# Designs tried in a protein design chat: VHH binders against c4kar8. Part 177

Target 1, 263 residues: c4kar8
Amino acid sequence: MAELSTPSPASPAPLDGGRGDELEKFTLRGARQILQLLQDLITHRGLITAHTGGGHSFMTAVLKVDEERGRVVLDPSPDPQANRRALAAPRLTCVTQLDGIRIQFPLVGLGEGQDKGRPALFAPLPAEMLRLQRREFYRLQVPLAHELSCLLKAEDLARKPVEVSARVIDIGAGGVAVVVPTGAAEFVIGGTLPACRLALPDGEPIELDLEVRNLNRQTQRNGTEQLRVGLRFAALPRAADTRIQRYIFKTERALNAKARGGL

## First folded at step 11 (VHH)

Design w73 (framework vhh_7yz9_2)
Fold by OpenDDE, second read of step 12:
Structure w73 (fold): chain B 263 residues (1-263), chain A 124 residues (1-124)
Amino acid sequence: as target 1 above (263 residues)
Amino acid sequence: QWQLVESGGGLVQAGGSLRLSCTASGFTVSDNYMGWYRQTAGNEREWVAFIDSGGYTTYADSVKGRFTISRDNAKNTVYLQMNSLKPEDTAVYYCAADLSTWGSEFSDSEYDYWGQGTPVTVSS
């Protein structure tokens, strides 16, 4: 009588945790992970946009993590009205970026006080922090002193070819963001700008094709309207890629050195 | 011209469901950070849900497990599926777009586009 070994029930196939698993992968819930990420924000002097509701926000930064009290210390707004809104809000939505990755986390129970004799905002540590990938590639904020520019070959409203010199505000392996005067040219998302010229500090301009990926009209505090154009590198020669990467690396290193007090 | 247009608001009974739509013009929703907010009379507008360009979603605690934000790229539309609605969900719902994806990382000002809003009333 051969004892038919009942086959051990096959461990349920891991639920194809598609979208949920992806979200979980980018959600930090561990206390240690949260603390580390907050500390990283402090270390990198990450600016945070704090949304208070009503379409209102203010810029802040994490000043300190108080592990003993289980709270985070934020830099208050120079605008008293923004601080009042923040304190009145049931929830503060904090948005920032680290290494090209968007970070979002809620703060609840905001209070005001003093840290070392300076005004500060306090909140309990967030229960979770989300890393929301908005960009494929890290974008380096270009220092104003570098004066990077991109000559765009575009069209005006009459579809007449125009050349626009645009200031580069950020750069990554995948593309650039530029600022152009409003009305200088017409841009269409998904459109290609051929034979543009990106000027780097280290040599001759790079000729490349650019694809328009994003448009953002912004009014500056001085009332001047600017158009921000997000541009993807459509076709980048290897030599150009190397130059761009070198520039990014060199610039990042310099910025980090400066941040550490070395320059 | 960049525009967001909400639709789908209305009257619903508690426990019911509603689907809001937000159609964008002038930009592509899949390339941007999109969100839903809500506002009640006399209160501040509060965020409800977000979806980024990568398709990652986040929700307010008050709606987590009940609401789902999604998008149809072909229709250039963002949706908010609202299930198990409560009277507390009564508000004007607004669609928003953050078009700063390709902008400066540390801008002092974020520019968001907003729809006109769609009212949702949940009766007890």
Scores: ipSAE 0.007, ipTM 0.242, lowest interface PAE 10.2, mean pLDDT 82
Fold by ESMFold2-Fast, scan of step 11:
Structure w73 (fold): chain B 263 residues (1-263), chain A 124 residues (1-124)
Amino acid sequence: as target 1 above (263 residues)
Amino acid sequence: QWQLVESGGGLVQAGGSLRLSCTASGFTVSDNYMGWYRQTAGNEREWVAFIDSGGYTTYADSVKGRFTISRDNAKNTVYLQMNSLKPEDTAVYYCAADLSTWGSEFSDSEYDYWGQGTPVTVSS
């Protein structure tokens, strides 16, 4: 049996075109299961990255599933421009993760209005949702308190070498996503950043080569915009891989223990 | 070390029912993406049904409404209940596990495990 070719795991970026046929076996199409999964996202307060096209996205969440009207209700962005892009888009591609499982679904026919006196975005319930419980798609959202950083070796606009300290926002088996300070460096998709240094707890920074896989200007829930860079591990020694996996496992276990204690 | 053992196959008349079982050893089925595939002579294995850690299920169009995948976590076993069987369902059925969770043991490879297969023959 042929395995699926894997997308870059380095960002919550959508799984791109040509993959629809390969993903059919992971696609939920039952109305009851779609409703249940959306309800699970509400219950766990899952943050969603909604991609509006053109390298733009914004952070949202499912506020409500209105089964009687066949609608999902989303939290609008505090940035009016992000909402205008979303409303103008032919479709949103929503990407989230729940209990280590990647979830992706389209929304078509987005409108705006109010829910109980508060601004809201509305869309018909999706006809399908991807649910991918695969190691290569798993991304740990790095707790801010961990202060994880990666020192990137890049070039500025004048092609001069620069070192940029970037905050690691998520990490998986295949890479990291980082937030880069505005104007700090130029990134080219497919470009290699050699000898970068990933600072993990419990030891010296890990030296590794990173490939730029994705660039995204994401509007946060507080209305600010960040440049997010998805980076793939190009050459990862086994000792480094073990340390990264250990960090992911320990952090996930701690987060799950905390979440279950609150239930 | 890690194994999947299928059972419950056999000969059945068209319109009949069979229940296949898949018992795991060395790992727990409730933590993993578990599936059933089938294969006929000269053809590649085809997906039949999946169940994930959350209990969500998917089915190939050819078996929707006739087959049901389920599991018993206490017995570490996955089942495929096959109803309204057709001659076209004749195949060797394989249980598969995709170990997508991070365990206490770290690995540099994906964990895809297959059973030995159990034959199902549907007559007339």
Scores: ipSAE 0.376, ipTM 0.723, lowest interface PAE 2.8, mean pLDDT 82

Design w74 (framework vhh_7yz9_2)
Fold by ESMFold2-Fast, scan of step 11:
Structure w74 (fold): chain B 263 residues (1-263), chain A 124 residues (1-124)
Amino acid sequence: as target 1 above (263 residues)
Amino acid sequence: QWQLVESGGGLVQAGGSLRLSCTASGFTVSDNYMGWYRQTAGNEREWVAFIDSGGYTTYADSVKGRFTISRDNAKNTVYLQMNSLKPEDTAVYYCAADLSTWGSEFSESEYDYWGQGTPVTVSS
């Protein structure tokens, strides 16, 4: 009937609710890289959606980069109200795409004036820009033949410890999704499952702490219900991260080779 | 402790407008992926609109040009402004938050939190 509304999770620590730390690896902070990316937006005449807050945005473009004064020059909106909102905003959030890659950056300290006789908006160069490649958010659908499993350390309905071998259905840099039979264990969103063991085809199982991020109860066509659990890698050691990335890369290459060589 | 509460639904005639609100507690809407979904009787839930931490928005083809998703960081609230409403927009509307580490826009991961839903009925 009504969609399942998941109640708020019990958590040992409050959620500050962000992708901030995860996006750090896609953040450009080098002055040369920032200047080059802004210049690429000029060269490709990239349209930028500038969000001014309160549900308002306007279309703009980078007209030039003034390296000597350390600022960007933006095309003002033909709507004077949009420009007034932008100038009043504490921050302008700029979003665009270049060759299918999302680019996002903040501008603070927006001002207005004139550039070579034409109205313009000015802002200091951003200290950072996000360049988000689609492939780096990729999740590998795990081939059934790999028989990937994760031994979960959880609790049953009576809060007694249980171990459940769960099938891994997808895997990415930040976590895995697993399938467990209905009733095998109880999971709490935001809860931590300590010392779980992820079995990859090559080498010993990886011992991980996993955080429960989402739950979905699925009824299969045969009437069987299964629980799908999304799990975040809580504190991933470098060696474990390397092994997981290697598995993803190797499996992607093998799948791509089969797709291309199907003659 | 962590909740989404929707409001603003109701009855409206075709061609009219409604603004839905979704107020979060326990986390900040500006730091997260937020979406609106709708469900009609007998049908699966369908995605309507999405906004991420940077303010980037995407819309289902059925609502492009008519609906606008936005947020007010001071009020920790996400809005869905619905204009030029059609009888086909009649549904229960749900607000959702994705706090996942892999992001819903790229992996189609499920949302971590859902609101209770608010009904919208559009008469012809």
Scores: ipSAE 0.000, ipTM 0.183, lowest interface PAE 13.0, mean pLDDT 75

Design w75 (framework vhh_7yz9_2)
Fold by ESMFold2-Fast, scan of step 11:
Structure w75 (fold): chain B 263 residues (1-263), chain A 124 residues (1-124)
Amino acid sequence: as target 1 above (263 residues)
Amino acid sequence: QWQLVESGGGLVQAGGSLRLSCTASGFTVSDNYMGWYRQTAGNEREWVAFIDSGGYTTYADSVKGRFTISRDNAKNTVYLQMNSLKPEDTAVYYCAADLSTWGSEFSLSEYDYWGQGTPVTVSS
């Protein structure tokens, strides 16, 4: 009987730049660059996944940058427990995507208060931000209208085989992220799910072996909680790889055309 | 099933050396962000060293120049070579793995898996 969501009590020493020399070229440290990138996130209404540690995250957004006080203002979760986890965390790891570019940054010293009479979370401006332009980090956010699903071959609490239809929320060259209905199955990081079926809009479902890479209980903007499962393509057939890449490419182009028409 | 198994801890005199090993099963160390932490009684767990998926390494100031993190992909093992040991290096040492596909290489606080810990005692 171990605690399932082990918190990270570690307080790592501050490091200059990214972790490893390869990440240094993607690290922004200039105050003006950081301010501009945060403003771009506000302008594009980018949703941010804020990881609070222990396999927990919540969906937020930057509401404004208070340049005079050197702070960002974040949209709090309607779930009070998600906000309490965030305030208790030694740091948040914030992850978002802008035009196919993964953006990641830490926030330390989170506080709560009010902005214009509404609840808000406040944090000092990050000292650094990662802007990862590498294609292996690209994740297409799957349009809800596509109703993409993946039929997972998993196990229940009693280790009995179950099939679970999971909604695909993002997809990339290396894998997918799915939302699993509460209580539908148990997952173990590093475990393999054989012969799962990925349903793309065009053609027959693709049969794939998937490896569980992460688990996260994400609190949505409406306050509901969902289990997000990150899955790696363990054994990707050439034909499947081609179909997935075509879907990503065509969907990116369609989304870019819609976005440009709105501006 | 997956696990991290640590070994190599023990008693050593100041100025001596130890090599800690961390063997992974169920996942590949070369594909993941791997780290070493240490903890003394009454204190928070302290970061020591990291190695990322590209093989690049980073060290805490307190151990820089004395400790070396490395990996052997064939053995699926991460090492911490500790040289010029000091009494203040006395701690329980933990191996940690971050298997996240969401770019955990930057996150120092969100490890997916921890080893059982291995004690190191440095006598004066």
Scores: ipSAE 0.000, ipTM 0.172, lowest interface PAE 10.7, mean pLDDT 77

Design w76 (framework vhh_7yz9_2)
Fold by ESMFold2-Fast, scan of step 11:
Structure w76 (fold): chain B 263 residues (1-263), chain A 124 residues (1-124)
Amino acid sequence: as target 1 above (263 residues)
Amino acid sequence: QWQLVESGGGLVQAGGSLRLSCTASGFTVSDNYMGWYRQTAGNEREWVAFIDSGGYTTYADSVKGRFTISRDNAKNTVYLQMNSLKPEDTAVYYCAADLSTWGSEFSASEYDYWGQGTPVTVSS
């Protein structure tokens, strides 16, 4: 009798750590605000990266908000292992973007079942959602057509130098996120990768030092795993900063023009 | 500097107890989701216990009722109290900081710090 039972009750933990006061101005706690934001994610078909802890995540989406039952319904991963990790996790940290604004929220008490006869993941509505409405937090999702890459100078597991050409998936004022094939190089959080080369479309590659800030093995919606590496710009020269900001600005302008032009 | 340093592992007889410690440098334990994982040869790391910034704790079914995770914010340290140890608990135990990247200039992504691991061997 116990296979598709009622989801476990859960109480979401507060978002605050030692920086609670700084995040408070970006934190939504009103039930109607939370419901509206989740509904906006559905309307825009926003992809969500759900972090399950231990360096693992998977791509999901909000399928619906069940206000009567006080829960959110998520698209399960096609990878059963990713779903098992999610269900075993005490909490998910969900990260997404809406209109260039970073959105983050916790889900506690994840369960599985069916929605309209299809597999689904369920969780109680979060008590809090973070909506970061500042330019410094903006990260441009790099269009695949730009083929933006960064040549990383790293080490393999045998401590031998290796060069890895990594695809840049997002870029902001403070750094880039890249996709690296699993096993291509060793990354240590807080470690510095010196003299990497960021290839922007116009001009020579920018040589810069990158600090590893985050590592995540992400299961894509097609079931494929990839290693995502978040890299911070260390001591960025003014000329390099100007070129990066121009790329971001020009690309945003082009994307906004296409959106406003009915494309 | 940034790191997690584990201590307290060793050899113990079945039914015995061990207390593992994990001290963080370069970041604050109380602000982060902290956990213990374990790994046996040939298997992926499995989670054992978590504690979040609010103090909420969760445990894997295999250790629930026997293990307790706690933290001392003044010492910037996370503990795993292991009671009623079984041979099946033999593993290398890892401390992990599953950090929301609030820590570095309001990054909204999480990341992992891992300790080097501390071996625990439980004999008959």
Scores: ipSAE 0.000, ipTM 0.208, lowest interface PAE 10.6, mean pLDDT 77

Design w77 (framework vhh_7yz9_2)
Fold by OpenDDE, second read of step 12:
Structure w77 (fold): chain B 263 residues (1-263), chain A 124 residues (1-124)
Amino acid sequence: as target 1 above (263 residues)
Amino acid sequence: QWQLVESGGGLVQAGGSLRLSCTASGFTVSDNYMGWYRQTAGNEREWVAFIDSGGYTTYADSVKGRFTISRDNAKNTVYLQMNSLKPEDTAVYYCAADLSTWGSEFSPDEYDYWGQGTPVTVSS
């Protein structure tokens, strides 16, 4: 009578550690990896948005990595007030993109000085850097020189129909982000804006329906308030999709060529 | 470490109140678009409330007049004050952050960071 050893119940596989474990997959903590990524940012002249707290940010770039001193050198803001805020902040949150991948990293212990006789900001090397590939759609930052616009058919506070010409700040396969003056119209998340017109440089405006997906109000340095609206393409004709994709591809190619010193 | 940690969930009677907290580490909540979402078993996650970097708030119609989103910059924490709770408010509540420079997400589902969620149960 062979005692059939009842197989011990397999310990439940550790519950795949939730979304926190997903962030760890995208987090670089190795010194070599961090240095390489910072060097790649230098090579590609990646523009960085540095958040200083209190809803304030400025544009910067990594100018140099000083491995001997264990520090990164940043381009200071042309705005002295932004630099003061940065220096007073306990932490600088840096956000950028490289090859379509969002990169985020914290800097602490920011100081000011000179690098080769030029004003610079200094910080110890980040302890970690995030490379996030979570977004379904790549968003191209639209060059200011392209002057993309979208005519929005919206409503005002009185629910009266209004047309608002909005500047397009980014574009992807799934939609656009635009900037409108505060108070120009009322937007509701999940609401549809019918028969809007997206103006691309290559021809006639594209008529399309847009769904409001995100709202973000920002105060500019000059004190002007702007509303950023994230808009999804609700119904995009195939011909319009092709034009949008072509624009994105062409613009990316031009930006990359410029970054390589070719233009 | 970059993370969001929700707290304050629990059991409450209908008509009661709860205050949820979401503490951020690695980034500053006041610089970013922050939101609360909720999800019930078998359903899609739905947005509840947003606060942008300017401090402006937006609410789903289902919670307008009952819920309030706010933040404490010193604590790097976002709050959801929930009043006049109903059984239909029963869900796991999640905090989310969009650290985009543009604040221009095409979908709320593409937030950069999510918390683990805090369960809220409203009894009849």
Scores: ipSAE 0.019, ipTM 0.354, lowest interface PAE 6.3, mean pLDDT 82
Fold by ESMFold2-Fast, scan of step 11:
Structure w77 (fold): chain B 263 residues (1-263), chain A 124 residues (1-124)
Amino acid sequence: as target 1 above (263 residues)
Amino acid sequence: QWQLVESGGGLVQAGGSLRLSCTASGFTVSDNYMGWYRQTAGNEREWVAFIDSGGYTTYADSVKGRFTISRDNAKNTVYLQMNSLKPEDTAVYYCAADLSTWGSEFSPDEYDYWGQGTPVTVSS
């Protein structure tokens, strides 16, 4: 059997269907396990990126699992356009993370209405959910307090070189996801951004070549839209890999220590 | 050093049951993605059952409803309960661990660990 291709671990983009049988090992199909996993997402207040197609997504959450009616209740977007795209989509692909484990599932037949007098989105329970506990799929959600940034060397609309400071929102072994100010630069999927600089809290910025893997206009919970760019490490020297791994490990340990401290 | 030690294989008649055990040393089974594979002569190893850190389980279609994977955290052991055994289940069974946590000592080269294998023969 073919080995799994590595997706960008730092991007919330859905896994390619072309991965075929390799994903079957990670696919939950039992109704009880699906209900339990959805309940775990509610309990841990997991934020979900729902992809509606065409490079669009919005942030949502599972509000409730209605086992009697066989459906999930989702938090609608405050952006009416995002909700219209979701309702028009033949399928939503939902991506989230629980305890460092990537979770992905489809929702088909989305509808809208009210739950106890409040606007809500409804969908039948998914027949399957992916749960991927592999290091290659792990992404550290970067704490806002770290102000971790990547200086991108890109081109503007006139094809002139520009430097754009982008906020790093997540990071993994294979890349980063960044938020770019709208209109700051042009990005082409498959294009290479040479000599970018990743600023970690400790030490000098790491100089990296980055490949653009995905582009997504994501509607946030507050209704604002962000351009999110998934970037793959095109070439990663061993020293740089070690520093990135140390940052991930140190940050995860600090977050776990804070959780255990009871604050 | 990380190690997996398997036990419980043997000869059994069709319709019978066996329980395979896989005891880990050097790491905690509840923190990792653990599974069972099997291999018949002349074929590649095929997936049988997995259990992840959250206790979620998956099974190959050929064993669904007959095999159950579980773990005992106190004993640091993963089990494969095999019921309604068929001659086609005859194989060498391997326990595997996938390192899925962020630790300072891990290496990308060493993300999977395997036991030595335990033979299971099912007569008709």
Scores: ipSAE 0.422, ipTM 0.755, lowest interface PAE 2.5, mean pLDDT 83

Design w78 (framework vhh_7yz9_2)
Fold by OpenDDE, second read of step 12:
Structure w78 (fold): chain B 263 residues (1-263), chain A 124 residues (1-124)
Amino acid sequence: as target 1 above (263 residues)
Amino acid sequence: QWQLVESGGGLVQAGGSLRLSCTASGFTVSDNYMGWYRQTAGNEREWVAFIDSGGYTTYADSVKGRFTISRDNAKNTVYLQMNSLKPEDTAVYYCAADLSTWGSEFSPEEYDYWGQGTPVTVSS
């Protein structure tokens, strides 16, 4: 009677290996790849949020890649204080999006100078760039010309009801990101904003409940501080969902046609 | 490499305190939206506390007045001070980073980076 040695259950492979490996797949370290991606950002006039530390960021863009000097040229903030913070920071964290893919890269050794007689920021080329596609929901960046807005039913610092007209900056199937003036209202993550109104170009505003999911403070290029609020659709009627999806599809198609030279 | 590493979990008696730490590498915590979540077996992950780049903090109602989220920029670390712990606080606690420039995350699953979690057990 040969005792069939039941094979010892294989120890589950440490879960740690998979996530690190996934990030590496999205990391560009090749000089040529980095240069190409930076050129693509220039070509597409990609707006970059530059984080300077201490909870501060400003909007910038890559103006030029200087391959001979091994440096990138950035558009300085119109806010002198933001530029001072950037120059004092040991590291600048740059975040942007290209073709729906999030791009993130560090810049170290930031300096100021002039490019063709205009003020500019300079940094050595990044050693690495991340292309991350981890979001479940596609987010359409709303063209400024569409003037999408959302009327938020919120509370002020005194907990008095206030209505805030917020510009929609991106939209997806799951929600919207909006910009509000700092101090216009008090937002609590996890809180619900009832009976808000999302204005789409195709008809009457959509009444919906919104849940606050994210808050981020940002200094705009004009030096104005704004609060970005990520809002989930808490209760979306089917008809409203259809309208939102139609808007996204139509807008994407138009943007792609324009990019191809068709408009 | 971008990474979050949680620590400080363990066994504590009801009414006790713990301090969780989340150390970031590859990015700066002070430049980003950071959050703590918790998850119990068989349940969805729930948010606990957030701190934005400006240092604004917010808390779930269940932990408000008992928990405090903070950060040490020099250590590139986010903390969760948990006081007056209850058995209901028993969970695996996760640190998350939203590095989105748009501030438009709709769900916890869309966070860019998660730690491996640190278990917290509160005994009655």
Scores: ipSAE 0.015, ipTM 0.305, lowest interface PAE 7.1, mean pLDDT 81
Fold by ESMFold2-Fast, scan of step 11:
Structure w78 (fold): chain B 263 residues (1-263), chain A 124 residues (1-124)
Amino acid sequence: as target 1 above (263 residues)
Amino acid sequence: QWQLVESGGGLVQAGGSLRLSCTASGFTVSDNYMGWYRQTAGNEREWVAFIDSGGYTTYADSVKGRFTISRDNAKNTVYLQMNSLKPEDTAVYYCAADLSTWGSEFSPEEYDYWGQGTPVTVSS
């Protein structure tokens, strides 16, 4: 019985801090381990979604750890408005995933300056980092070549029924995240979208009921903004669950094989 | 066909040390979230220490600075080095594996695997 505005465990949006004591087993607090995990994010060029509050986020990356000054250096957005929003926020919630492991950490006291003569964002080292190696937190980043889409049954600004084809950007055991074209539909957190159609490769579309869990206006690495909608699977049929899990498993295996030079 | 086999428990005096071992078969410890729990009579199992696929570790406050979890990937074994043991550490210790990674055998039903438990008694 999570609140309707609280993201599900399978959502790419930040996990609720009111349940933080249940996540203590997964919370890294040792300074050496925090430094090592930040270095792993640098080494693997991990893309980070930094949530600034109010349903806004931007894509960033850790560029450097400045141990002497006790701070992390982040890649600023090419959108000055996204950077201004981040600097005004009392807290940034950073979410990323490496090798199927969800990583989440707070940054407080964000500032701006230069690193190696280039603009950068700076924040004190986080005191804690979550590292969640659990299936319910896993999100497959959907390959663009798969052209995965979900036909959403929603309402427009005038409350009239509309069908919107949305691009699926990630998928997990509990739901999908989609990109919705600007102005195509209105979404209400906690609202149910009945009989939506998820188009997986190699088969007929899967008919699913979806619940809107989060809405986020995300500024991309190129400075453009898009509306991302997090959708939870409601009452998932067994056959649909099996097909989704098979797609995730096969795709992850293929991506791992490709990364290692296997085809 | 997945199994965890524990060893290294026994009797030890307060201030002493023990090393518990947990050898996995059917899956690779370096790919999974591995940990130790303990249970005393009448109580639920409590978390002691975890190690994840990246080698990152977490510890319960009661054991921080005294216990160290580690693994030997070549031996497919997870260890719990227990130092400065106290009578309060007396419990049955369980090795656990979380097989919820996509690189393991795919099963949607149950990802947590447990060893048989190994008793540790610390005398004063």
Scores: ipSAE 0.448, ipTM 0.761, lowest interface PAE 2.3, mean pLDDT 83

